VH-VL binders against o29789. Designs and how they scored, part 9

Target 1, 134 residues: o29789
Amino acid sequence: MDEKTLAKMIEAVNKHMPEKTRSLAEMLKEKDPTIRAKDGNEYYIEKRELEFIAQHVDELDWPRFRIPVILEMNDIGGERVIYVRDKLHAEFIKRAFGFDRVLNGILTLYMYELPQIRRKLRTASQVIFRISLK

## First folded at step 1 (VH-VL)

Design t8 (framework fv_tarlatamab_arm2)
Fold by ESMFold2-Fast, scan of step 1:
Structure t8 (fold): chain C 134 residues (1-134), chain A 123 residues (1-123), chain B 109 residues (1-109)
Amino acid sequence: as target 1 above (134 residues)
Amino acid sequence: EVQLVESGGGLVQPGGSLKLSCAASGFTFSDYAMNWVRQAPGKGLEWVAYIRSKANSYATYYADSVKDRFTISRDDSKNTAYLQMNNLKTEDTAVYYCTRDYELPWGEYFDYWGQGTLVTVSS
Amino acid sequence: QTVVTQEPSLTVSPGGTVTLTCGSSTGAVTSGYYPNWVQQKPGQAPRGLIGDTSNKHSGTPARFSGSLLGGKAALTLSGVQPEDEAEYYCLLYYGGAWVFGGGTKLTVL
């Protein structure tokens, strides 16, 4: 990624979510970005996925939105699925990755939402918007 | 059980000052932003001020009608939010409510409110 | 000044269905405005019903639902009960400021 492109992406991200955006912008500068979750584990994020998310953040109409960075993918009935609480997050993830993309890593919903999603996958999956990635 | 209790209201004359308190219990106060909302007698609700959680550096926001006169603050060690009101005007007469705000798109916004405290500005 | 518009008053019969709307002077209301619905009965503190367009708060009865309808936020009550008679406020987020609608007085007759 060249310097000019990176600067423009950081500016775009900062425009929409100042506090969380700065964290994301710093991660974009790292070669192999990681975060430490509340469970104490380190999670690796593919830089290209992070860059793709940042490129599309300007399309979001969420002045208060805190960017999700890690999401644990799960296979249910042979389908690779992502569960999100909100339709806007589902639309964001669909636009960022497309239906034909294969997520090979972990996408996060603010780390503390992940345990809730795991629980709901077991008990009330229909309450959560489901994205099938085939 | 989630509870919010406002206090500090009373009668003051124009140009006076009051400091309101909002005591929270039954939840992890430090994870929530806090809002102050007021309602003049016989009128609708009006948003006043907002203070974010520590994760967002306690950023503060104010309605134009109160900017430069009111200051919102919080003390997470006491589970309490505050509204310092200076240079009060008769149009500031209202019941003042505090309410919590979980700052995520899928979070709970304005779900629990306090009972309110009456502020009367009159000469 | 940004204005959030609601119907001033609506009347519905017990057991009936009614939809309240919430519009913005800035254009079509989307979920990016975080539409929220609050109920207030006379002499009582407000109570949150629905946040973030359609997400029900804990304790909100099943008969209440939130949605987006025709470029506005909407609150629908199905099978209205007498205790639903109240003032209903919507509020929208405008990048650092919340703006309340003028309120809808719902009369259940």
Scores: ipSAE 0.005, ipTM 0.541, lowest interface PAE 11.0, mean pLDDT 71

Design t9 (framework fv_tarlatamab_arm2)
Fold by ESMFold2-Fast, scan of step 1:
Structure t9 (fold): chain C 134 residues (1-134), chain A 123 residues (1-123), chain B 109 residues (1-109)
Amino acid sequence: as target 1 above (134 residues)
Amino acid sequence: EVQLVESGGGLVQPGGSLKLSCAASGFTFSDYAMNWVRQAPGKGLEWVAEISSDANSYATYYADSVKDRFTISRDDSKNTAYLQMNNLKTEDTAVYYCVRESEWLYGDYFDYWGQGTLVTVSS
Amino acid sequence: QTVVTQEPSLTVSPGGTVTLTCGSSTGAVTSGYYPNWVQQKPGQAPRGLIGDTSNKHSGTPARFSGSLLGGKAALTLSGVQPEDEAEYYCLLYYGGAWVFGGGTKLTVL
């Protein structure tokens, strides 16, 4: 992973996850990293997906990049739900990487998508989100 | 200049139906989520429904008090959002506001509001 | 069922400073609740002031600021003007729904 890109991601995590006390580098070393969502709950995310985002954050083809999020719920039998990023959010991420002061938008976009998926579910069960690439 | 103009309000009997419209101008309508918020006479604000943009597959969300009776929809080709209200109750009497929600982060949720349209449910 | 609590009424003198608060029955309010603030004057439609904790909407006067204070969302007015007399509503996101507070009537005397 590029040190510069990782530094940007760490800054974003620390600014927009006030309930997180650990840097992104520490988070990436956890077995089951979590993200705090709009509803105040923690949700699991695969660290390999976080690594992919960090590696590709500065790519110029970002507006063509789509992030499908797979929702898995163990107690519900593992329902698969795929969500794809919109153009407006992609442009924001692209612009954020052009400006040091706006890099913190990356992880808040990630957290923003989680509560919209959760709105479709009325369970108190822990939700695991997995980002896959096609 | 951003404008939201509601229409379709009026007097209806309990059990009746009414469809509200929200005509938007001055911004790219298809890039925003839209909300309906109501206010009963002399009371506070209550969130009613939300419809996401095409980026989130037009996902819809409803307050428990209106689920199964109200349907939010939109027509991006006409820059218009709608609220179809069925099986109206006297408790639904309120001014209904159309409200814009940014799907961007850093948080301009509920930034622009329409003037409102009055719905009166009375026998 | 989430209940959002605000002070029913507050009074402040012109030029003074006042802070309105917004609490949740679900626990301490954090940025994850996306606190919003809305102003409504008698006979008028509501107007957005603050979106997402401290981010001002375009057109919001400099004297308004949003923050988190003591486990609650806060709206502070510094150098209050007579035209700031209004009802102020907070709006929180929790459990897939937006929930309004009961509103605070601010009187400027």
Scores: ipSAE 0.000, ipTM 0.521, lowest interface PAE 15.7, mean pLDDT 69

